VHH binders against F-box protein At1g48060. Designs and how they scored, part 3

Target 1, 365 residues: F-box protein At1g48060, of Arabidopsis thaliana (Mouse-ear cress) (q9lnf6)
Amino acid sequence: MKPQEEEEKNENMARKRSKSSSSLSIPLDIATDIFLRLPAKSVVRFSCVAKHWSSITTAPYFTNSFETRPNLLFFFKEADRFFVVTVPKPNRRPNESVSHTSSQILDSYQTPYPKHSCFTIKTESVHGLICFQRGTKPIVWNPTMRKFKPLRKPDKSWESLTVFLGYDPLERTHKVVAMPCDKASDECRILTLGSADQESWRTVKTNYKHHPSRGNRKNNYGPCRCINGVLYYLAEIDRHRLIGKFAFLGHSNVKNSLPMWVLEGEKKGEWSTYNFLPLSHYDRRLEFHFKLIGITNDGELIYVPNTVFKTFEVIYIDPIRKTFSLVKYEGVADKGFRQRNGLGEDKPLRGIQYSPNHVETLLSL

## First folded at step 8 (VHH)

Design r5 (from q2 with G54S L109F)
Fold by ESMFold2, look of step 8:
Structure r5 (fold): chain B 365 residues (1-365), chain A 122 residues (1-122)
Amino acid sequence: as target 1 above (365 residues)
Amino acid sequence: DVQLVESGGGLVQPGGSLRLSCVASGFTFSSYSMGWVRQAPGKGLEWVSDISYSGDTGYADSVKGRFAISRDNAKNTLYLQMNRLKPEDTAVYYCAAEIEITWSDEYEFDYAGQGTQVTVSS
């Protein structure tokens, strides 16, 4: 029967160890299209069972076309283990001023990690990759593929550096940018990921000697953004700040507002400032347990807990409509998660890092 | 001008009990997660217990079942009831706000007190 024939064809495809030449095989372009619609977890599993499927899922066309909705990435270490959790952004409710909802995590895993790496100061997630560093050696991470790739030091003479991650939409490649941060400099090093001559740093001059700003644990990530192939970052020249085209996140002296710069259009050099209500306006009890880590691509402020006790909640605020949404995510921090992962029942999760706007990618590192 | 003032320490025999108090001022106590860390002679800091702004508690394995943390937001006071004390509990106990751990396993706090000595000795 046709239903059984299609079922048998799919089962045979999943069980093959070599290229298929049987009448049950699926044409390559159709198989590719099917794989592009599957969740990343499923694609990874299917790629492990057959070389034919692996060649499809590792091809540049497939990896460049495979994308998921932006999610929040949540990760921490405990003892010598590294835990990663992927959390979906809930559907927005534009006409509700206050909402409290519940959702499930999408995925979680634990993995070994490069020792002595500083995950507190890292790049934003850029087309599915995150870059951090071990001393002066940058390390690229693909959370979807669960892989780390250490890179060659940008310069043997640098005693400290700041790392940025960008994406060139014309080449469809990631660029790693490194700058020294112990002295003002007008040089940076750029490395293109995925080229045949990886580990090759090239020198690029900037318009001014400057100190790039490093992130800290209070801000969760450094103040930078890659927008349509342009990297913008905060830096200082003596007492002067270099300001780019992106939203700046942080605290101010203003008790009842949160300063933020937003991109209002494509006009170069035009910026607006907006003051938004702080978290304490919506719920005073939450202000010191939650920190602002970023903004969604749809313009919502994201607040995450500093420490996770028994429940994991994330707060989303639309600063224009002045709406408040609290989402409790099931499947993390609870008894089941802790037992499954060998974590203590009464020990809060802490040292947690977050990466908003993370898309899943199948790029090979 | 933030202050955390611990009290209630002292000398006690093994199996005994003590109740530590920490009075807070200079910040909105009810909005902070509060906790206790301790330092035994010649040792580094050890986390003991936390209580969140919403009342969730956490305990180190070494004290679970013996210690109980609580807070009274009306009095800006944090408590630690310590029962069935052991010589290994001998330490200076510090009251702290927003206990964090770095990825190098070092503790950090928004605020911490000067500590109160607990000595468990027969």
Scores: ipSAE 0.306, ipTM 0.728, lowest interface PAE 3.8, mean pLDDT 72
Fold by ESMFold2, look of step 10:
Structure r5 (fold): chain B 365 residues (1-365), chain A 122 residues (1-122)
Amino acid sequence: as target 1 above (365 residues)
Amino acid sequence: DVQLVESGGGLVQPGGSLRLSCVASGFTFSSYSMGWVRQAPGKGLEWVSDISYSGDTGYADSVKGRFAISRDNAKNTLYLQMNRLKPEDTAVYYCAAEIEITWSDEYEFDYAGQGTQVTVSS
């Protein structure tokens, strides 16, 4: 497989550098710059084989500086295996209203799917992490590091909840937020990833009892979005639908770490709607095979197939410039990919989850 | 009003053949991926076969080589040719549009029919 072959080659390079560096030191700033230019999978493998390089690649200043361009992540389960594929967002073509192109996937891998686990819902990707929910137990996933971290239940007495993932820009930490979803509540639980008191949930009260909405598969919008340290999510108060806000403002136990709740009336909206050209405008045959899953950071609508037969195609639409781009991604769903991964040639890929705007992160879970 | 109407089921001896049909109305048939799922007595739903809007086909391992799916977009009709039938093929067969599976292993459909009974017994 492409990623395994690259990682093996990079491991050999790291072993060679380790032997050389014991007699000749490389300045930290130069070594750091070299690692910041490598693919994430190479950085992970080099850190596994050399103590000096591991101290560089795990340091907060390095992990906070290491970023990649946003990509589309898609993943699915087959039997006891978990498959992950990363595809690049295509470059915009000026002055072309309709485009059909091909592109290569950036990476793919498979890992064992945890036995007896059922990942039924997920958050959107937030600064490189995704959170699944197994019943009332959250599970954090770092696709770059290929690691899952189960968290303790937010509250032993809650029988139903919804999990959100956010990011505190002041602390530069991820926050996991849990709210009861079977009845209106003014309590939530929040956990800071990477804190000194791991697995510590704290209670935060909101100004209003509310009932968060989880969205559904037909809308294909995520349950929330985190923008500049503010978690926006759909909620309901007394059967009226509203947009909730939960702001991350700093360390726990300080005044600014308390959540803010902004009530929006029916005549005032946090969001406005835009009219878009439907897929049938571009090709009537595409209307029902593709579903809208989100918007890129550049404002493009992303449509993905419901099922993947022999080709994997993604549609990007700029609703303002009224452009249409269909990209066929090679290296997935074809005969070669299926044979390398032990997948049947006659079985469409299904149950595919997508995360737009995914960036790679070296955060250790 | 969306309808999917299956027909062609019945009683057949092991080794026999049946051809199922599903007539669609109320939606643009040619834009949908169509397929068949079945439910044996006392069992959950099992995917059998799909054909995409563009003609790509897929089959469950249990029916590969024995069943053939096809569609006629001019007649809004989906077909399933079933050959070399076995007692294990006994089930209610449902025609469905846009078959999907959740990560909790539950099937979802945009549309599904009422089903047609297939019984294979000696």
Scores: ipSAE 0.271, ipTM 0.706, lowest interface PAE 4.1, mean pLDDT 73
Fold by OpenDDE, look of step 8:
Structure r5 (fold): chain B 365 residues (1-365), chain A 122 residues (1-122)
Amino acid sequence: as target 1 above (365 residues)
Amino acid sequence: DVQLVESGGGLVQPGGSLRLSCVASGFTFSSYSMGWVRQAPGKGLEWVSDISYSGDTGYADSVKGRFAISRDNAKNTLYLQMNRLKPEDTAVYYCAAEIEITWSDEYEFDYAGQGTQVTVSS
C-alpha cells in the first residue's frame, strides 16, 4: 500500500476540518429588534464591534425607528471642555401635591469644546438634535453620537442671521432654517439634513417681511419651537410689533402670574393664553434662584437653578394639578462628579444650558 | 429700589488682609445666591466667589484658600474676607446677586453694586 495514498487521505481530512465556522450571524431582523431595545450607548458600542452591526444601526430604517423617552439634557462649558449630562424626568406622583425625590443621572460625558460653536440655543432638542449658532454659522449637534456638524453660511450677504432647527414628520428629516435678524426680510433659507446636497440652502419666501427675535433667555422658553413640523418663533415686523406664533412660556412682569401660550388644535394654529401660578406661589424663595426653562411633554413646568453648587435640583410643577416636585439628581455637581471630571471642588457650575424633552437619536451627521 | 452697597475696600500691602461688606436692600436677600466679581484695570470682569442661598460656597482658583465668602441674612449683608492679598488682587470688587456666565465668558447678574476699590501695593 503505497505511501502516496496515505498523504492524500490526510489532506482530505484536513480539508474537511475547515468546518466553516458558520459564524451564527443573527438574522438581520432579529438583530434589528434587539438593537431597537438597547440603550443608545449600547447600540453605538455594538456598532463599533462589527461592520455588519454598523450597517444595521446606520441604516435609515433603524435610525428612524429608534426611539427613546424624553429626558432633560443639560450641558456646560468649563475652559476648553464641554460637559453633557442627561437626567431622567421623574415619574409623576398623582397623589402627592408636594414631593421631594432623588434620582440618578442617566449619562454624562465630556468632549473638547467645539471652537466654532456658540451655545445659544435657538430651539429645544428636536428629535434628538440641537442647533447652535456661532456668528453666521449654524452648528448641528447630536448629543447621543457626540458629533458636531458645522454648516456653511446660507448667504454670504447676510451679516446677521438666526438659525432654527425643525423636523419634518412626513419626510422624517431635520431641517435647518436660517433668517436674517438684523433686517426685515421675506426670505428664509432651508437646509435639509441628511440629504446628498447637504450644503445646499433652499430659498423660501415668507408672506411678510420680518426679522426673528432672539428672545430673552431669562424670560422665554426658547425663541423657537418646532411643533408637528411647523416652526413657531417670535418675530418683529416694522420694528414695532412682535408677531409670531408662540409656543413659549414667559415670565410676565406681573409678579403673580405665569403667562403661557398654548397651541390649541393641530389644524387651526390657534393659540390660547393661560395664566398659571408662578413658582413663588409654591415657595417664594425659589423664584429668585430658579428659572423656567420649559415644559415637559406631559405638561410640567421645568425650573432649574440659576447657579449650581454642590447639588443639582430641578423643580417640576404641574400647573393644572398644582403639584410640586423637587428632584435632586445625584452624581451631578457633587464632589465625586467634580473629581471624576477634573472640575474644581469649590467652583459653581455656570452657564448651564438646558434642553428639555431630549430624545436620543443615532443619526449620523 | 434694589441697592447693593459695597464697603471695606482700600489700600493694603502684599500679604495683608481686607474684609469687604455688601449691604443689600430692596429685595429678599436670603433668597438669592450672592457673590463677588472683580475688575482689574484694563481687564475684564472676573468671578471671585459665590455663596448660595443654602450656604454653599464657591471660589475662583486664583483666590481659593485665601478668600472666604459669608453672609448674614439677618443683616442682609454679604462678606468677603480676603487674606494674603497679592498685587494681582487689585481691582474694583462688586457685590452681585445671581451671577451667571454666558458662553462668551461674559458675566450676568440680576443685581450688582457700584463696587469698592481694593489696591494691593507695596
Scores: ipSAE 0.171, ipTM 0.602, lowest interface PAE 2.1, mean pLDDT 83

Design r5 (from q2 with G54S L109F)
Fold by OpenDDE, look of step 10:
Structure r5 (fold): chain B 365 residues (1-365), chain A 122 residues (1-122)
Amino acid sequence: as target 1 above (365 residues)
Amino acid sequence: DVQLVESGGGLVQPGGSLRLSCVASGFTFSSYSMGWVRQAPGKGLEWVSDISYSGDTGYADSVKGRFAISRDNAKNTLYLQMNRLKPEDTAVYYCAAEIEITWSDEYEFDYAGQGTQVTVSS
């Protein structure tokens, strides 16, 4: 009778070693705190590992709390590939009137780009999102999440429209604003992202008929800027008056000055005009190779190359302090970058688009 | 007035060579990246080669190893040495300043010449 009892004991011991992997479930609050301190890339990776973590990282309380430093984002198309690169803004060197520095890139990736697709960049980076336009359809892009969201046409009757991206700080929501641009109109359509009604365009009338500008390739810093929930954009009213509260980085053909409108105080809505020294003042050789794309949050003008050959360089100018900083970013356009990405060694990078002051968001589109 | 004047085109046999020149005026040539684009009959504009203001060069795959771009800033002149020419190289060649490309794969220039005809035929 004895041998049968030993076998049952051994089987029962084998069954008990199904030790409850006490999934050390990190309390939600602790996990949240940890994730808030991680790079966006890491958070995204973790979210892919466990559903529980994904639930945290996709929760509004988390996405709203997630903050990153503003960086320079740029992207370009090569055939059916879309390349995205993030580079850090260098620290100011207040004691140096002229500086040359080198920096590494923060992140780079590629994603498929549909053939024969032509996206026009319409907006700056707004709280981590960028808006494109394909014909009459807006496309919202989250570079961090590597997601594109095509939107419906704002109005079926509109043949030509422009799209702006804003952020409502009160509601903590992104809003896409669309307006006709082929004619003067007092109509706009607003779509709120993340809302249950994400598919519905709300109609809003403006106080006057106007013709918003689409901008052009040479225009710097996009046609629109969102500041504290207000969209500032260039528009024509009555053929002759450009009425826009423009954070206008005008490329004045005026060889000797860079006129800029500066919003004085977030609350007062007062604009002042300043004339700054153009890039040519600092280096005449660079004037035609670099274009102004915007201003950093700390007040530096950002000049970026039109075409990139072997090196990627960005110029930061403090127009008040009259400081010039040339930053070479390593790991872009160089031999290593090209090899890693299957790009030709002797082909310049063209069609690069830039988004200054880009912050990362984990917002799900 | 800005002018770009191309020269050096002509008829050549396959395997032959040509040297194109482009003389620029009306702008600071040395401050511009310069390049060549070409348009073959019935085809769209094709990028051929660029030379940056710093002297960096780029070439289309179709011409790599056969063509050489150079510039003489003192003479405001851009050159394209074309060796081992092929019938497929037959096109009007344009000199251009600051060649860019749209996401629609359209080329844009700050300045461009009127072009010079290159014909490669037996």
Scores: ipSAE 0.603, ipTM 0.830, lowest interface PAE 0.9, mean pLDDT 85

## First folded at step 9 (VHH; from r5 with D105G)

Design u1
Fold by ESMFold2, look of step 10:
Structure u1 (fold): chain B 365 residues (1-365), chain A 122 residues (1-122)
Amino acid sequence: as target 1 above (365 residues)
Amino acid sequence: DVQLVESGGGLVQPGGSLRLSCVASGFTFSSYSMGWVRQAPGKGLEWVSDISYSGDTGYADSVKGRFAISRDNAKNTLYLQMNRLKPEDTAVYYCAAEIEITWSGEYEFDYAGQGTQVTVSS
């Protein structure tokens, strides 16, 4: 069953129901099953057509059951517009060591971007949500539903903070974690999204005073990752020692390797090191034109171009299988895209942020 | 040979006005988004306002309704009209091209000037 064919069938059913709703109805279980197999964009479109579809797609059972494959999200601002593009990860090809392919983007849109303030820090995409902050006010974003939800300040007295986003797989809830970042603290604030009655911040003590550390500036991810319901982030206890609880990638004094430090197990102080081949091993010319932005849940390294001008290409490297895949994405950065979006043709797109491992979610904010 | 030269700063009483100018050279001014950041004594950089290459403007909450940014592409000049100035507006004001906040919270610019001092005495 193909999404386009399913979409057309559902559109025809919706139009027929709107035309003769007093004589025909679609059983709830059947409609639910149809919507669960559709792409998120189609579900949203059908939900706008009839009240019955909206009630199905907003129900907890549906939103908890809806699932899409991870993809790469990138976004940037221009003037008062916030541009969002979703691209698919390429299909893995068994036994291929080098692949050069083309792919279409999955979706793109624009939305208003507040000119009178800028977001300073974003989280990784965690089960379809991303959290920004505007000063000391956290803002949750659902790119699929195209909605921002500002949250109340975690603490009125905090002059600076950073936020992390996590997901509790047992409760099936997102949690926003806020910490002061201008001096060490043994307190943080936690807010559970979508909690019954009223969302509120609660205070949690940490094991010792610390503050979040700034990450490497060439990486456009914050220094945080949620793995199996556990938040890992870098922290600083003093100005000369960095202490963290997550795996990170970095450059070292070893010129032909890409070191990775991984915290093994759940006990304090257990670390393993791994060395991956750098991009230059696969093609030395690419080293100066691409940057590492992260790793997929499947273990692939993701490299994006330093600049996006006329074309958009992404490199995926599986360091275990030693495969290299370059994908040229059509429908973005080209003349048509720039013309349709009122973008200039004489300079690169600027301020691009990337979120790998983004799944689409219908969660209502 | 890229240069951004700010002028128009000075000492002003509360409630007064100033107009800052920034003359650009060494790049295609009309293709760049331009803006102002400021640094108050003992504080970090704060975004004030910007204007895109297409003329769309943005303002920080603290200055909205009081400041007005504009550009003259024929003269390669960026302006900031500051009205109803308050003591908290006291800062060094920097002209910059392509102001971005990194995801670590630091500012990046393609180009930035040396700054002009604005002092609002109470």
Scores: ipSAE 0.000, ipTM 0.221, lowest interface PAE 13.7, mean pLDDT 70
Fold by OpenDDE, look of step 9:
Structure u1 (fold): chain B 365 residues (1-365), chain A 122 residues (1-122)
Amino acid sequence: as target 1 above (365 residues)
Amino acid sequence: DVQLVESGGGLVQPGGSLRLSCVASGFTFSSYSMGWVRQAPGKGLEWVSDISYSGDTGYADSVKGRFAISRDNAKNTLYLQMNRLKPEDTAVYYCAAEIEITWSGEYEFDYAGQGTQVTVSS
């Protein structure tokens, strides 16, 4: 073996040894702090790069600490694709009664959508998760993680059911609640996400036989809201419309009895006031017809167009401060967006579902 | 009372043209997106075209390049120019305000007309 071949081998071995790049192991605490400050998208990417980072980002202490600002999430179907777009809520400009601003999107992606299958959104975003329903089966969706988790049918005998998604702030767990909606029933099924028994529906009896409303086009996601661990929903008892209340209780309480109260009467609860808001707004200046999709956490009404063509504009109205904000979101429905996503130029986006106050979660479904 | 009244339908030969009109009343026409849907015999509703309040237009693939939607807000009138008509275009055409699609694939409207028959036959 000629001396030159040994030198090349030694140099190649030395080059292989020197590329022991001292993986500057970022201390766990520093890494955690860094990740907590990163966008969710970045965190997810990092988690795919190294096992040690994945261990951090999947740890309960991290997932529970990861907080994002509430954003507007919207999504729609086209053919066999499911499109998801996240846009930021602009900061309030306290000194301006009327404002026009432009904003970029935060994130957008598409995922395969099963052909010939339809599932409907049933819940608002609850701590970063959204619940769909396909027939009689619930589907939990994490938009941030781009993961869907089909659930088993809550009860084999149920022909029609409604699904609610709640969050128990004490247990820090998501709970899916299912009820029949074709008949009055005092039975509920509850599934706790993240539990070892994620596949089991717990049976809970309510104090009254009732059937939850399926909602209508005017009621986004059905008439259900989760507020501070309590589900509020519209139900019928003996042909009367009532507001139901379902509270999530921690493990310390009797496993089988979650109190469900039917609020009888005109008690002006926060939720009831929510239902009496204008469903549409006509802006005389803009000559636009907008639909109300929700309220921001800070009390602004969110209005969106019914049909999205080439531009996507959202109106935020503060009824207390009497402020009006028109936000044009760039990169939505425009030529560039359509081209990037293989969408036609001359087709409006339809069937857009909106989730106000969406926060990102890294929760593994 | 809200009314949408379609007109202009009829019998045409393949390759012919028709212009549909829809006159709206009882609501602020200019503030609505307007569109056309059609229903062929034995088939479900099919979206044809929309025009936004700002004048943006959209077309179904089946009619793109052949149909043109327009509106006259001063006259509260929606138009659909249909050229190069095909037998497959035979349907009842409905004028509608704020056409939406459900996640189940059904169409919903704030307002819709009674429809006008378009028949394309040799």
Scores: ipSAE 0.588, ipTM 0.833, lowest interface PAE 0.8, mean pLDDT 81

## First folded at step 10 (VHH; from r5 with S30D D105N)

Design v4
Fold by ESMFold2, look of step 11:
Structure v4 (fold): chain B 365 residues (1-365), chain A 122 residues (1-122)
Amino acid sequence: as target 1 above (365 residues)
Amino acid sequence: DVQLVESGGGLVQPGGSLRLSCVASGFTFDSYSMGWVRQAPGKGLEWVSDISYSGDTGYADSVKGRFAISRDNAKNTLYLQMNRLKPEDTAVYYCAAEIEITWSNEYEFDYAGQGTQVTVSS
């Protein structure tokens, strides 16, 4: 009958008021500023239990303004449970070439997920969203809002596909791009998320038949990036040619070097090579336990553990300044975390996927 | 050329003990997390135990308290002490480096050995 129980659960931030027209008297602009400074989980909680706050937190201005500094998203499966953890990037240490520090995780949760989904074949986080797939059906995920949105298949005749996610800054919309991945094609499908009337795939012709590359199982950085509305990806044409505007980290047999290939300008075949020191230069013991997953927006190399036993550590290397930082994150993998989540105390965390440069977004799917 | 060579398997009665060894060559052993997986007849691979490059250990629930993993980095050797063995422990035991699991619950490794048979029967 009456919604008194929901009104009485607003004890954290709201003033003690009845459900009558006597609402909180804080001006809307001030309330918006207060909500913009709260952690995402607090904003979500208030949006769920108080309709007038939901009007503030769902408005386009608020959702566009709420994005946080880039973080590292880390997630894994245990049995049929899906665990998600967000950790902050550490503060820069201006005067140290080597540092070992500790930090706290920002958030963690567990949730059901779409069964038979392949999270190892996923996009990077683009404006707070990640796209993966279940068979040939793309699925969009907002880790902050804990929501999944399955999309219609791009083409019923395709037996396989590769999915990319981009963001158009002029339209302020995400676009999902799908290509067949079993042979070269001069067609792709594009779907704009959030189209008001309906969402449908449109066909776009490319100038060349090509075959997009998939990401590595071992390294989490994918074959694509979206920068200023331009999707850059590694691809194969009939003769193993690369197209796009792309920085690519490779493996090298050259001692004391870690090559990076950068495509310069817009002209075909224009590449530069940059070599950086490998992880083994800084500590030989770490080279095979940690994997390179990508580069932060600040230009640091990120190395993460393959398996997490008792502690969760991440390595950040500035390849220009040659600085090394190892950060131990507390609040994950320890006994308390395992007990809260029903995890075995002696079972290492495995099958971990990472998404660097993840921002929190309140965008509704 | 990387090699992982297991030994120490055999036939044992229920309640008995065995110690498995795995001698590694061709890579920098002390930089790897090492472990054991097993395969019972007609079954898939099952993770048993591992030990990190820094000495942290982990055990499957089915063996916790009965098995003990250790490593000797000076000898490039991984060990598994198996006590109070049960018929359900009958399997081929594989030594592996950097055990990972896919999201389909399949195990993958950087390196793995050929295995040693453990049979527990009355």
Scores: ipSAE 0.289, ipTM 0.729, lowest interface PAE 4.3, mean pLDDT 73
Fold by OpenDDE, look of step 11:
Structure v4 (fold): chain B 365 residues (1-365), chain A 122 residues (1-122)
Amino acid sequence: as target 1 above (365 residues)
Amino acid sequence: DVQLVESGGGLVQPGGSLRLSCVASGFTFDSYSMGWVRQAPGKGLEWVSDISYSGDTGYADSVKGRFAISRDNAKNTLYLQMNRLKPEDTAVYYCAAEIEITWSNEYEFDYAGQGTQVTVSS
């Protein structure tokens, strides 16, 4: 059998060069730029399509660069389901003292309610994460990624503690801060969120023994606010109140006023007290139906309904300009929403919790 | 002082009807969502119905189509028309303002009455 036949077989095997499907791989830089401009939900979907894309979207440089505008996040429990809805904050209309507008929801989903979780106390949304507290155990939640991460309790024998959530802009890390709230203490426990294996509580001492205020369930405005890596919160020092929140409602015996403490300027420690007009000034009928949940980044008071029937409306008040904006969000709590989500037609939505100024993050917990 | 006074309860046969009333005083009635909750013997508190300040209504599945909630703001009065009553409707009925629910399925109120007994029995 002549040597010529072997050469032809070898040549034909060489021509089966693997059509490496030149999967037109989008260059990394271009892909990154594209993904940074996409909605978070789209980015997550793309991450599921290809490993290469997943590598991009999970990389620290990408997750740190991904930013969205602040929105209103709200969530509620129905039976064993957890409903999460994101709605946009409308732009200010500076020329209108009173406005009525309609908007659409940005996103909504449902997930199984995390068993053994009591979400009665929560932090503000901090760079896309929300921390809950069940007893002495914190639970961190990423609404965008739809993930919950139970944390270990602080290595302290505290029977009652409060949990705050902060973000370090230098390290670009989230930090959970725990302090006792039943006794005055100068000790804080801090856990930096990261890789599960590296998460440990560290002790930080404060200058003074103090009692941090635990938020009231009725007051959805969190007892703590993180601004530029600094946690501001209300605490009691001996018989004195330490006020350290960017803006919070004070207690006033004055009828028909909304007292607010505001941190002035970039200088730490300068507080001003303002008396704003209450909601009742604009519409008396809404006073007890709506509750104040916080302030938008642009300085508007956010009022939300206690109970939601057929419509979902949010009130934005600029206390300085004295502007009133009622925003109806279509697709929330209406017949269509209820049908799509398997909710009763005539059952009001209750127990809604709100997180103003919520941004999306792609951080993996 | 804030008061909510329920009336209209009583003994009724199955299939019968009752109309409950709740008269409110001491607060701005028209600014509140009002509702009814009930507690049967040996059971927890159960939400029955609500009416918003704007007149929107909600009903528990167990009473839907049988009960009707209404309000008269001029009289500071909340009503619950109960038709086609069943033995399972036997409970103390409470009028409440701003009914909320915790994630533990516990009901909270700004104000609540002392209740009126409804008994459905043959």
Scores: ipSAE 0.638, ipTM 0.849, lowest interface PAE 0.9, mean pLDDT 85

